# Ledger of designs, part 12: VHH binders against Meiotic recombination protein W68 (mei-W68)

Target 1, 331 residues: Meiotic recombination protein W68 (mei-W68), of Drosophila melanogaster (Fruit fly) (q7kpa5)
Amino acid sequence: MDEFSENIERIALELLSNLVHGNATLSVPRNSSGNVISEYRRVSYNNRGSRHSFCVLIYMLSRVHRLQVRGGSFTVRGLYYDNPLLVRSQSRIAEARLDVCRMLRTSPLSLGILAASKGLVAGDLRLLMTNGDVLDSSLYGGPLTLPTDPEKIDRIETLAEFVLIVEKESVFESLLSRNVFGTFERRFILITGKGYPDCCTRRIVHRLTEENQLAAYILVDADPFGVEIMLVYRHGSKSMSFSSQGLTTPALRWIGLHPSEIPALGTGAVALVAGDNKKINDLLARHDLEPGVRQELRMLQDVQLKAEIESVIDFLTDDYIPNKINRNLFL

## First folded at step 4 (VHH)

Design n13 (framework vhh_7uia_1)
Fold by ESMFold2-Fast, scan of step 4:
Structure n13 (fold): chain B 331 residues (1-331), chain A 121 residues (1-121)
Amino acid sequence: as target 1 above (331 residues)
Amino acid sequence: QLQLVETGGGLVKPGGSLRLSCVVSGFTFSSYWMAWVRQAPGKELEWVSSISSSGRYTYYEDSVKGRFTISTDNAKNTLYLQMSSLKPEDTAVYYCAKVRSGYYLGAFDIWGQGTQVTVSS
């Protein structure tokens, strides 16, 4: 019996044991490091504040069980439409999907519950699907949305030398409107995860670096959330460390915007708020930070200023990005 | 035609002071970040200081912080570096640089010939 099946059985037996003692409760892990679970969130039908979460989790577990017995897949959208009164919104299914992943110690991609990826890609990329379909972002009338199931990509074809990831959709659109592909002599792929990347976006970046041996670069806002987004691509999510396999890009090159550059940029620099300082402290407590990344976080803390990529947008395409890549100016 | 012309260097004893000037022509001075960069004999280029296009923000390499002051005169299209408490380690050719991409370390344009600063007893 595999660990996934064992975890389903363990959860069922715990729930039944609790029910016999008058407690309709489930324990959801908050943090894990490999096989170590550091804390739990309890949800109970008996508690008005967690009742809805309990019901949605039971619903999700029943659907995961059905997939283990019958095979196939469900979509987040489909699960919402099947029970909108119980679920209330698609976002509740998305949240429960992640909670079930933590409980079962598996990735969202392994559950068989598929979510439309928010990731966008443009440039020299062809995805050859297992069904014979070809998705081609170089010939499509604009950028394409990443496929919901990256495991149905049979092969990735590209003449690109590197992948450039940008944090925000607004920056992605700005680069396209400024003819970014016409600015570089070298071919490349442009990707955005629209902030924190979903597992599909992370999987495709991983495959491009491992299977196609592409260099990968990332451009994020010069603030603690931008640094964390880079760390999610590079090292994975700390709250779901058990699902990092095949979803990390350790060789990811952080080209900017670096906090140490904020002073030299001027216009667009903004004072940090309480939430920024809390995030800096959380990140500095990590034991897996590279020295250069730690130094940049301390510069944010010391200077108390942040900046968005838009602060350098006017010279981003023609100067900033080419210099960072061609001169190997990354962390 | 873009040009940067540095002047004000010379021989000075440790603890002395010098004021470097850079006259800029060929672009709207107040639209760009400006920097001072130096190169000691046999060593790599080292960023010294930067100043924002508005003059509001100034930044310094740690070893010169508190000893050097960068400033601009937009009416004269001139960048200045006031150096005080000079040390032998400050001996270098000093270049005026226009910041290219908002990245001050290694991301600048240098058009001047530089001005030699020698700190010797």
Scores: ipSAE 0.012, ipTM 0.249, lowest interface PAE 8.9, mean pLDDT 81

Design n14 (framework vhh_7uia_1)
Fold by ESMFold2-Fast, scan of step 4:
Structure n14 (fold): chain B 331 residues (1-331), chain A 120 residues (1-120)
Amino acid sequence: as target 1 above (331 residues)
Amino acid sequence: QLQLVETGGGLVKPGGSLRLSCVVSGFTFSTYAMAWVRQAPGKELEWVSSISYSGGRTYYEDSVKGRFTISTDNAKNTLYLQMSSLKPEDTAVYYCARGLWSGYKYFDYWGQGTQVTVSS
């Protein structure tokens, strides 16, 4: 808590020092490894292209400082409505929230600025909240949107043996429509972060593996973005590596769809585009890749074909997923 | 040692039937998808049918759909292909194969094959 006040004050002193030399500029870390900041994005009042971002960033820093001193929380929506002429949209608050996290080297969850989670959960799960509420995603309760503040979950109750994460909401919905919980042989929890997971989704997956000791499996598209999504769950965000505490699942098991499986799918494979190749190069430059993951990325690069989970959708519940889990076919 | 042994091939007239069997040893049969793949003289390998490891799902090449039936007996570690209404174009060496899952046409172990000849 005191460290946030000191860091904000240090940033204010840096700004004042810059102002004395005619420069209203803040430095936002853009890319970092562990606790080492390797790159900065400059945000300046003197630059018309970044002026608005500068003003919103100052606004956010002032609100975070207020929370540090007085306690409480703000919502992204509330911060927008407090000053809509300055902010212009809720998305600008969401962007500034992440920039402040980078500057203060802290997670969005510890910042006290709350945003609704996009994560969905279904299956044998009960979340007992600190306020006495119970959220139940079992067959009786139905699928649930994950709570905005996962730290307000007092305890997690489940008889599930594992959690299965799927990249896309469409795959999540397809599994539910195929009665996956009625036909799959083992009890499990189904989660989707709807693409790149927010901190709430990542925190709940972390808690399920640490507190409930569940195995965790993930199914993503056989493309470089699917691989990166898996790596975000497993190792955390590349640009937010300093705030990985309680948000990573290092033991996460990647069951598919694997790039090495693409040739066997026949139809449904499509050619890589320039953006895919750039992402493969970015991922291969990482130092934290497991050898099997690196091999799959090289296969993707060499074959120049990608495929979606839909390529195996027809046999997903009764064949693909059970075989991958029961035979330990993961990376 | 992993082994797949096919039997039941032979000469049959058009419209006839044959039952192919594949006895599996050296692995837990019920944890793998199984398939029948054929090769006609001078042709490439052609996938015919697959069955999921649970036995709950079956897949067929369009040309054999309604004429061929794939099944398993997990207690006997045996895969079957019941062939009916056989046509000259069904003439091929039929191979039993082990796969990752029933929709995946990559196979890691194969039998020696059994010859099926459909002629008058």
Scores: ipSAE 0.000, ipTM 0.399, lowest interface PAE 10.2, mean pLDDT 83

Design n15 (framework vhh_7uia_1)
Fold by ESMFold2-Fast, scan of step 4:
Structure n15 (fold): chain B 331 residues (1-331), chain A 120 residues (1-120)
Amino acid sequence: as target 1 above (331 residues)
Amino acid sequence: QLQLVETGGGLVKPGGSLRLSCVVSGFTFSRYYMAWVRQAPGKELEWVSSISGSGSTIYYEDSVKGRFTISTDNAKNTLYLQMSSLKPEDTAVYYCATPKLGYSYGWDYWGQGTQVTVSS
């Protein structure tokens, strides 16, 4: 798919050419929009302020090159412990990993440099790993943290009819405490990305809808950030648009909380703040919005009120979610 | 096709009571949020009360709290509004409505309405 083995060689040859002229400098793209790269950050061994970043990027590129040639994977933690004096912290590896992704125009999952997922899953799901392990979120012990490398999942087994994504860990925990799996007639999988989802969470949702052909529903706060979280699952991150392959769920169904419902609910609504209005304007400038989503954003802008999922919490499991799903009330 | 039919309006003196009914057809009533909204002569539409499909969650406008009671009979697909201690300012056409459920702005699917007149 990505020809990043050729890109690594190009970067190496450019660096060597620059070294002949006394320049030990790497260029890291800052912002990307599809194929357009508008700004670069320079890191150089010749500059004291960026010397460390240069060395960590070279280290990371050498490890990515090794994985391209020999196969396998490294963890962020493992790369730190392999050279702690050079790297100084695990966060430096995490930062360099993203910089390398920007340089090579590929996803973190494709680099073979792995980081722990923050995503949680519960319900009827078994992940059959390539090493023969089975991870089962239906165990009575509670929710499962998603695996570090979703590409090591050989097969996903489930009898679930759909996956339900909730924005907040607090809502996820609330649903579990209310015995949500015992109150819903239909079998399902419950996932949270704990806000904006990482690539592992997005990959698992993508695989559930494509490989297991499950319907996917999402419940987010009725505010512009909740709408953006839904759009990240559906269309991908705009800051990393080049790494959307296998990480998007275009058929994702937004069941709520819808901004247009806020006046009808009568309580729990609060006024928008400046940051909310800025985000609405940013989202409305997008060219990929579905008409219904655009209409809901216009409603937020017109009414100037937002609401959290907690405004429907008292009837969430018994009424709101079942009605939205069973009656196909989504955008 | 969703249809709502409101009945129970009429002329009543201040301090009197009326019970409004809304019969719902074309969908499973217990699966939708239902509301009563009203429009007084020459004024804009005003939300009065809403109830979840299960009947467990209820909201009222402050001006009607303690005087009006919203309820449902899911077996009959019927929404009720019991009005007591009626005041002249309660004079309006009362509509049964569903809130927007992810399709368009505001309240969707207005019924025909039922006239409530509070006058001595």
Scores: ipSAE 0.006, ipTM 0.217, lowest interface PAE 9.8, mean pLDDT 80

Design n16 (framework vhh_7uia_1)
Fold by ESMFold2-Fast, scan of step 4:
Structure n16 (fold): chain B 331 residues (1-331), chain A 120 residues (1-120)
Amino acid sequence: as target 1 above (331 residues)
Amino acid sequence: QLQLVETGGGLVKPGGSLRLSCVVSGFTFSNYAMAWVRQAPGKELEWVSSISWSGGSTYYEDSVKGRFTISTDNAKNTLYLQMSSLKPEDTAVYYCAKSRTIFGPYYDYWGQGTQVTVSS
């Protein structure tokens, strides 16, 4: 009996026990302390507000159990179309997928329930799929969307020396429009997760650094959310730390935009809002911060200013990025 | 051994000009961002100007824009600060600094400093 079957049976027994007491309730873990489950959120058929979510969770658990017994995979889209009257929308399947991951203590990729990645890639990259297909971002005029199932990538081929991750799609598109691959002397792969990265984007970055031995660099906004995005790539999500295996890049190099650079930007700097200060405090409470990262967060807190990558956009490709990478100026 | 030596300070009248020089030894300065930082009597350290690793980008504190010019001579391993239209408020000890970031304030190494006094 594997771990998923054991966990599904435990959940089924919990549901049956609750039903004997006159309620149809499931408990979804809320993990704020790493691998230890400290508390639970309840989802109940008896509650009008959570009734639909309960039904979709049962549906998802039944499909995951089937995959454990028979193998294969389902897509979020496919699960919706298999039962649209129950599910109502693809977003409900996506929400239930994350809740099931927390309940089973596993990643979305390990469930065998796949969602289209929002991640984009451009540059010197070939993905050789297990079915014989080849995805080649070097042959297309625009960016490629990352594959839905990164585990079906048999081999990654590249002559690139590094991967550069940028936080925002707007920055990704700006770099492409400024002919970044023709401006840089070195070959590289450009990736964006469009903000907080999904598991597919994180998995592919992990594979590029581990299997292809590429250096990895990241450029994020000089604000606490940008720092957190970098930390998600580097260390994983705190709310799902149990699913970090194969989804982290500890050697990820943060090249900018650094908070310590904000005072020199003039009109590019903007005052922090209450939400920014709350996030800084949350991040500073972490035990896994490198000293340099902690120092930059304290600079945000002290100066009370933030800045977007767009503040340096005019010299980004010709000066900022090349100097940060070529001289190893990272945190 | 890493060393930064500032020269060119002195007494100058308001409206006058002065050129500060910083001779670098122990590393290839064209591989690092360089900055000028000053400290006026009884005040905190103030960043004045920075020049990027390539020498292609220059940055200035608002109060010195249009009056000061930062430059490098890579062949001489020397950083310069050309100061014009000097004001009494520019009176300070000026330090040459090797920067960890392009804009500071996190500096790896500092020189000994050179005194600039602007008075009538």
Scores: ipSAE 0.005, ipTM 0.299, lowest interface PAE 9.8, mean pLDDT 82

Design n17 (framework vhh_brivekimig_d4)
Fold by ESMFold2-Fast, scan of step 4:
Order: structure tokens, then C-alpha cells, then sequence
Structure n17 (fold): chain B 331 residues (1-331), chain A 120 residues (1-120)
């Protein structure tokens, strides 16, 4: 904690020293390989194009310093409403939060700046909160929204054998409507991050595998963005690479949809577009890919086709998911 | 309602050729991938070949590569399978399907299949 306070103070002193000479510039790391920073983005009050970003960064750094000294937490929404004329939109706070995390080399959860979680959970899960409350997703009434502050979860209780993550809320709802919990003999937890997972969703998945010793499976679309979503759960976000501690699940099992299955799927497969090919090239440039994942990305590149989970939706609960898990058909 | 009508099957000697056709209706044929799937007596369905919506991409099972050619005519809503150098193990009921096939029963389509028998 004191280390972040000292780092912010160092940045402030450096800025003040430069201001004496008319230079009001902050350097934000752009490229990261964990501890390696190879490139910086400069934001300056003296440059009209980055002036607003500079002001919001100063604002964010001051709020983070306050939290380090006094304790507590703020929400992205709350920070916006504290100073809407300076900030202009909640997205600007989200951008500045990410930039501060890069500058301080830590996660948003460590800074006490919280965003509302979009993650949903259903199935055999009880979250015992530090205030004594119990959140139980096994209760009838639909899925629960994951808590915004996962550190306020004192203990996770479950009799589930595994957690199943699905990329899309539509797939999550489809599985629930098809009585997925009644079709599996084994107890499990169903989670969706609604696309790219937020830190709260990633933290809870991490805790389930580490504290409760659950196996973790993920089902994503057979396209380069689906593969990247899986890699974010497994290895962490490229934009948040400075801190993966407590936010990664390296043992995450990718059960599908696999690109190699596209030629045999009963669906209208779609041709890749320029954006898809750019993402494949970006992913293939990574050094942290498992061989099987790289092979599937090469299949996307060679075949030039993508498919959605909906291609297997009619036999998803009865055949696809059980066979993938029971036969260990994962990457 | 998706309807697929296969034709062109028959009895042929090993090394012979047949051309199968599939007439499609009830959907925008030119917007979908199409596939051929076969089922031999006493066995499960086996994927044979697929073709992209515009015909630019074709995929084949290893067992038929170099012998079978898939094609389509979007103006006629018709899928074809040219089968050359036929072997006894190619004996099966052949079905066309909308999209790609992955080991499941027939989808939401009406299809009776066409029988191909390769025997001496």
C-alpha cells in the first residue's frame, strides 16, 4: 500500500520539477511483458490533444493517493459524479483508471477504484460476505450479479466439482432455459463475463480454482475474439499485464467451440473479415500460447471461417458439453 | 420450412462414378454453407464434404479427398457431389444438410437421403 503512495508522490515531485520549466507531461507505459516496459505514451497539459487526459490522470492519481492514506474505495460512477465537468464521461474515468494501473504497475482492484461487475453466476455457489450476508446463486429466481468488490467475499462455499464459463449472456440464458443444471449428474457453477471479463469476474474464477479446488472450463465462439477472451481468463489482459496476481486461471480448460470443429459443425459458418485476420496475427505473435491453442489459431487463419456457439446450441447441454468434459476434449 | 431433396444414388461397381444432387428450398440457399453427410448400415453419420456460401471454399474428409468434388449452383438452389473411384466402403445413405455437420442427428430439415451402393 505505502509503495503506491510513495510512487504517486515521486510522480508528483517529478511533474512539479518539470512544471518550473513549463513542461507538464506524464508518461504512461503502452507495451508490457510483465515487468518489461518498452514504450511510453505521453500526455501533456501543453498539448491540446492530450490536455484533458492529463487533467483526468492527475485527478485519478490524487484520488488513489487519498485512498492509500485514508482507506476505502470509490466506484468509477462515483468518481465521475464527484467532478463531471472535469471528467466529462464515465469512460474517461475508466481510461484514466487503466493508465494509473499501468503507471503504478498494479490492478484496479488493488487501487480501490471499483467498476460495477457485469458478471453473472448461477448454480451451486454461496458467497459469505465480510458483513455477514450470504449470496446464494442456487436459489430460484434467476442468476446473481457478481459483487463489485470481490475482496469483501470472506469465504466461498460450494459442493460443485467444476465451474463452466460461457462467453455470451445469450448462451448463459439459453443454458438456464434448457435446464442445464438438471441435465448434468455432477454439480457445477455457471458464470458469464458478458464478453471480455472484468477484474471482479476474473478474481472470482481465480478464487474458485485456488480456494475451492474446482476445475474450470470455458466455452467461447470459434473466432479470434473468443480465443482472446479465453486467454484473458487464463493468462490475463494485455491492457492489464502489469498485474495478473489473483486474476488468472492458468489451468482453465478450453472445451470449445474449437476452430478445428468448424468444418464439421451444423451451422452457417461465416468468412473472416479484415479485423479477424488482424486479431489472429496479433494473437499468433504471443510467446505464451500453448501449442494446441496456436494450432487452432492457425486453423482459423488457413480455413478463413468462424462460427458461433449457437452452431451447437441444439445439442449443447445433452452432448457437446458433457462429451468435452467427460472425454477430456480440451485445450 | 427447410427442405432438402437428395437424388442421384444407385448401384455402381468399384471404381465407378456417381453424381449426387440436393435441391434446397425454404431458406436463402446462397447465404449458407452446405454439406454432404453419409450413414453406412449399422454405423453413425460421417461428414463427407462442405462448401462455402459462394463456393470459394471446399472441405473434404480424408477418406474422400481426391476422389469426391463438392459444388453448388446458387441460381438453381442445388448442391452437388461428384463421386469418382468409388469403393465398397463408400456404400451409404447420403444426406445433404444446411451448414456444417458435427456428429448430431439431422437438424431442422426435411431430408430422405439417397442410397449409394458400391458392389461387384
Amino acid sequence: as target 1 above (331 residues)
Amino acid sequence: EVQLVESGGGVVQPGGSLRLSCAASGFTFSSYWMSWVRQAPGKGPEWVSSISSGGSYTLYADSVKGRFTISRDNSKNTLYLQMNSLRPEDTALYYCTRGLYYGSPKFDYSSQGTLVTVSS
Scores: ipSAE 0.000, ipTM 0.167, lowest interface PAE 14.5, mean pLDDT 80

Design n18 (framework vhh_brivekimig_d4)
Fold by ESMFold2-Fast, scan of step 4:
Structure n18 (fold): chain B 331 residues (1-331), chain A 120 residues (1-120)
Amino acid sequence: as target 1 above (331 residues)
Amino acid sequence: EVQLVESGGGVVQPGGSLRLSCAASGFTFSKYAMSWVRQAPGKGPEWVSSISYSGGSTLYADSVKGRFTISRDNSKNTLYLQMNSLRPEDTALYYCAKGWYSSLRPFDYSSQGTLVTVSS
């Protein structure tokens, strides 16, 4: 698809047309739903407050155009070190990468601008790369970082029956320290995206369920942010809905922690704060919620209590997770 | 075959105390969390309390917190529930159950239970 080159050239021509009137401005969508853009942010060279952002966006658009014409890839780190005085930090390239994705309506992976994944994996997994390299998490006692470019995975090999995703690195580490792989009779792969997952983590989960036909389960905190993390894996990012292809797992099974279980947890429950109630309202306004998920969000709203996975940590490996999976206790 | 045998129920006056016991066999008791579940006449099952495999962590329903104490003896494969300051609303068949149970599904308990009646 050469459509990005044409879109970049259209943006450049619009910019040049505006420059004739002394106006150097770019419009960056904040949110999008298919072809509908609900909000946008303007950045202008003429405004000192947005001048830096304007220059970094032009830089990024020129690099993306080069990749579309000549092929290859750049890394976020590499683009920063190519021009650190202009860019100022790696986080500015990461932000501009997402802005360009919104402008061009494509995923970060499709831009050819790659970022190191924060995702971790453990268990019975072998990733055979197109260059002949092998990433094998079964050889290590600790977690492996997911590959920077999941599209360079030629084949995924595993004897696992399912994938278990956990929201937090602390829970991931706790399960490993409690010998989780020695406790379950069934083989599985353990993954964490360290909160909200990046595109690499989401892509690997998608490929495991589609190519290897693995069941996928997720364990998140019983709060509205945990529910939203689950929905990002299942349905994709709200702010990047146009880039959901190959990054969603619609069959993802939410095993817990469920808000309806909070009364049974005793002292682990804490009161909701204002930010929690705002997030519940935002989530309930969605049109893509399954009835069971909506009911659990209503329970959070009505009871006004939340709980972390750590509230059931002593029962997680021995009983909670196996019981949920074996008895199909999911939403 | 998993076997759970509850005992210690009876008739007591309000404010009284009882200690329930559950003798477990047919599985490695020390590797599993254990729970107490009750069912009052005409009502569904209600989770009461749970204890971790080691006994290091305990959880209680709000209705019994401060009055009931769950404990276990892994050397004897026995689970206990000490019930103090009993109220008429505590009247129910009490079951011990292997593992942790979700409020989203009916409890799976494979025993006959022990009856606790709190009346004058």
Scores: ipSAE 0.006, ipTM 0.251, lowest interface PAE 10.5, mean pLDDT 82

Design n19 (framework vhh_brivekimig_d4)
Fold by ESMFold2-Fast, scan of step 4:
Structure n19 (fold): chain B 331 residues (1-331), chain A 122 residues (1-122)
Amino acid sequence: as target 1 above (331 residues)
Amino acid sequence: EVQLVESGGGVVQPGGSLRLSCAASGFTFSTYYMSWVRQAPGKGPEWVSSISGSGGRTLYADSVKGRFTISRDNSKNTLYLQMNSLRPEDTALYYCARVPFGSGYYSHFDYSSQGTLVTVSS
């Protein structure tokens, strides 16, 4: 139970000690597993390539310290507009936010530095906010953008029995246009993170499985990036694994598309490119892969073909999804 | 035709118990969430409890938690509400209701019964 203010003060004391010896350097943890930090990136005022990053990082640490002492929150956009000459772009605040998270071993949500969620939700869901607002993505409310701060959701009301996550917004929209909620037997919530999910999307999925005790299923493209997206929801970001608490869904069920299904699809399969093969190798080096997931990645590597969800779109709502869920065909 | 027929209402003393039943017909009972809703004299309707089609999930209003138990028997197409430790403020007309598919709120319903009067006398 380390307070962030004390950790920031320790970092400041280390920096001051380094300055006395002529060095203006901060050490930012890179990729780590669990609570172990084994690799660091140095950010130094004396280094032209990292000088600006050093200044923005100091700015971010000072703002996080302020929030720990005074309370409240800042947005990425707000921090940029507070000091645009120092920061120069919103992307620099986003980068520094992640670096501060690594240094303090916590999530962006815990820092009080918020970014608008890109996540979308539809179906049997009602969010009761702490300010008294009600957000309803059911038939009456329609599709909803997830709230910027999931911790301001007081209570989640749903009659859904499961959550279905789809990788792409285009698939999300396609399912809605095909009346997926009217054609599927069970009540459910449909979510998309629009590719790699942000912390808000991951937090909402976590809350639905923990607080509302919903089963969670995910449908991704049959390619190494789709597999990685599933692993981010299930196990957390590889670069942020030490801050995964409250952002992971370990029981997430991967229903498809499975690489082993690609040969049966005929048309729609496409050859892997160099970037795909690099990603397969990176994923196979992981220690947290379930055997079934590893076998599917080996299938991608051996067959050298990938496929998009669109390859099964015509029978997705009436056949593919119901069969996968009802027959427990998941990994 | 969807039909929901209640029974089990009556007059009971404070601290007493009562069991309501709702017989459903005209639809596949086991696939729907079912709810109990009540309306006290001179007040609007208040949601009381809901149960999933399988019976695996139950939900309760804060005013009845720990005192009321919702259950169902899908082989008999019957919904139940066991009411214990009844209070004068539980006096109301009680309705069983079917929750429509696609609703994110369990107090929404497309069909309800005529209502059964429960009176908790002082």
Scores: ipSAE 0.000, ipTM 0.139, lowest interface PAE 20.6, mean pLDDT 81

Design n20 (framework vhh_brivekimig_d4)
Fold by ESMFold2-Fast, scan of step 4:
Structure n20 (fold): chain B 331 residues (1-331), chain A 119 residues (1-119)
Amino acid sequence: as target 1 above (331 residues)
Amino acid sequence: EVQLVESGGGVVQPGGSLRLSCAASGFTFSSYTMSWVRQAPGKGPEWVSSISTSGRTTLYADSVKGRFTISRDNSKNTLYLQMNSLRPEDTALYYCATLKYGWGSYQYSSQGTLVTVSS
């Protein structure tokens, strides 16, 4: 807490020193290789293209400093409504929150600035809140949106043996419509982060594996972005690798869809585009890849085909997923 | 010892039918997803169809959908491909294969059976 206050004060003093020479610029780290920051984005009041972002960053830094000194929390919506003319949209607060996290090398959850989670959960899960409330995904008869503040979860209760994460909401909804809980013999929790997971979704997955000692499985598209989503859950984001405290699941088991399986499944395979090849190269440059993951990325690169889970969803529910989980076939 | 033995290929006229069989031994057949893959002369392998471990779910390439039917008999450790309304473009060597799940497209593959569709 005090550490962030001191860091913000140092940033303010540096800014004031620069202002004496007519320079109103903040440096935001962009690329982090583990603990090493190798690239910075400059945000300046003197530059018309970044002027608004500069003002919102100053606003966010001042609010974070206040929380570190006084305690408490703010919501993204609350910060927008406190100063809508400066901020202009809630998305600008969300962007500035991430920039502040990069500058202070901490998670959004540690700043006390809360955003609604986009994560969904279904299945055998009870979240006992610190205020005495109980959130039960079975009670709601459908998907429950994850809590905005996962630190207000006192205890997680479940009889589930594992958690299954799926990349996309469309896959999550398709599995539910196909009675996935009636298909699997074992009790489980189904989660989706709706693509790249927010910190709330990552925190809850982390807590399920650490506190409840559940096995965790993930199903992503057979493309480089699906692989990166799996790696975000497992190792954290490369662009925010410093914010891994309580947000990573190193034991996460990648059950599919594996690139090496695309020719055998066949349906819906499409050619890679330039952006896919760039992402494969970026991922292959990582030092934290398991050998099996690296091999699958090489298969994407060599075959030049990708596939989405939706193309094989009918096959996945009654065969692929149960077979992978029950036989522990993962990377 | 793992073995996949195919049969049922042959020469047939356009519009004709053939039934391919793949007899599996040396592994727990009922625990593996099975697929049919074909390779036309001078072309790379093309996935044709897959069937789940239970036989409840089947998938087909768009080129064969509505004409081919994949099935399995776990009590006999046998995979089948019923091929109807055959076209000249179906001419290929047909392979029976199992998925290795995450370590390559196929764990085991057969020697293949030749299907020729000509007038």
Scores: ipSAE 0.000, ipTM 0.272, lowest interface PAE 12.5, mean pLDDT 80

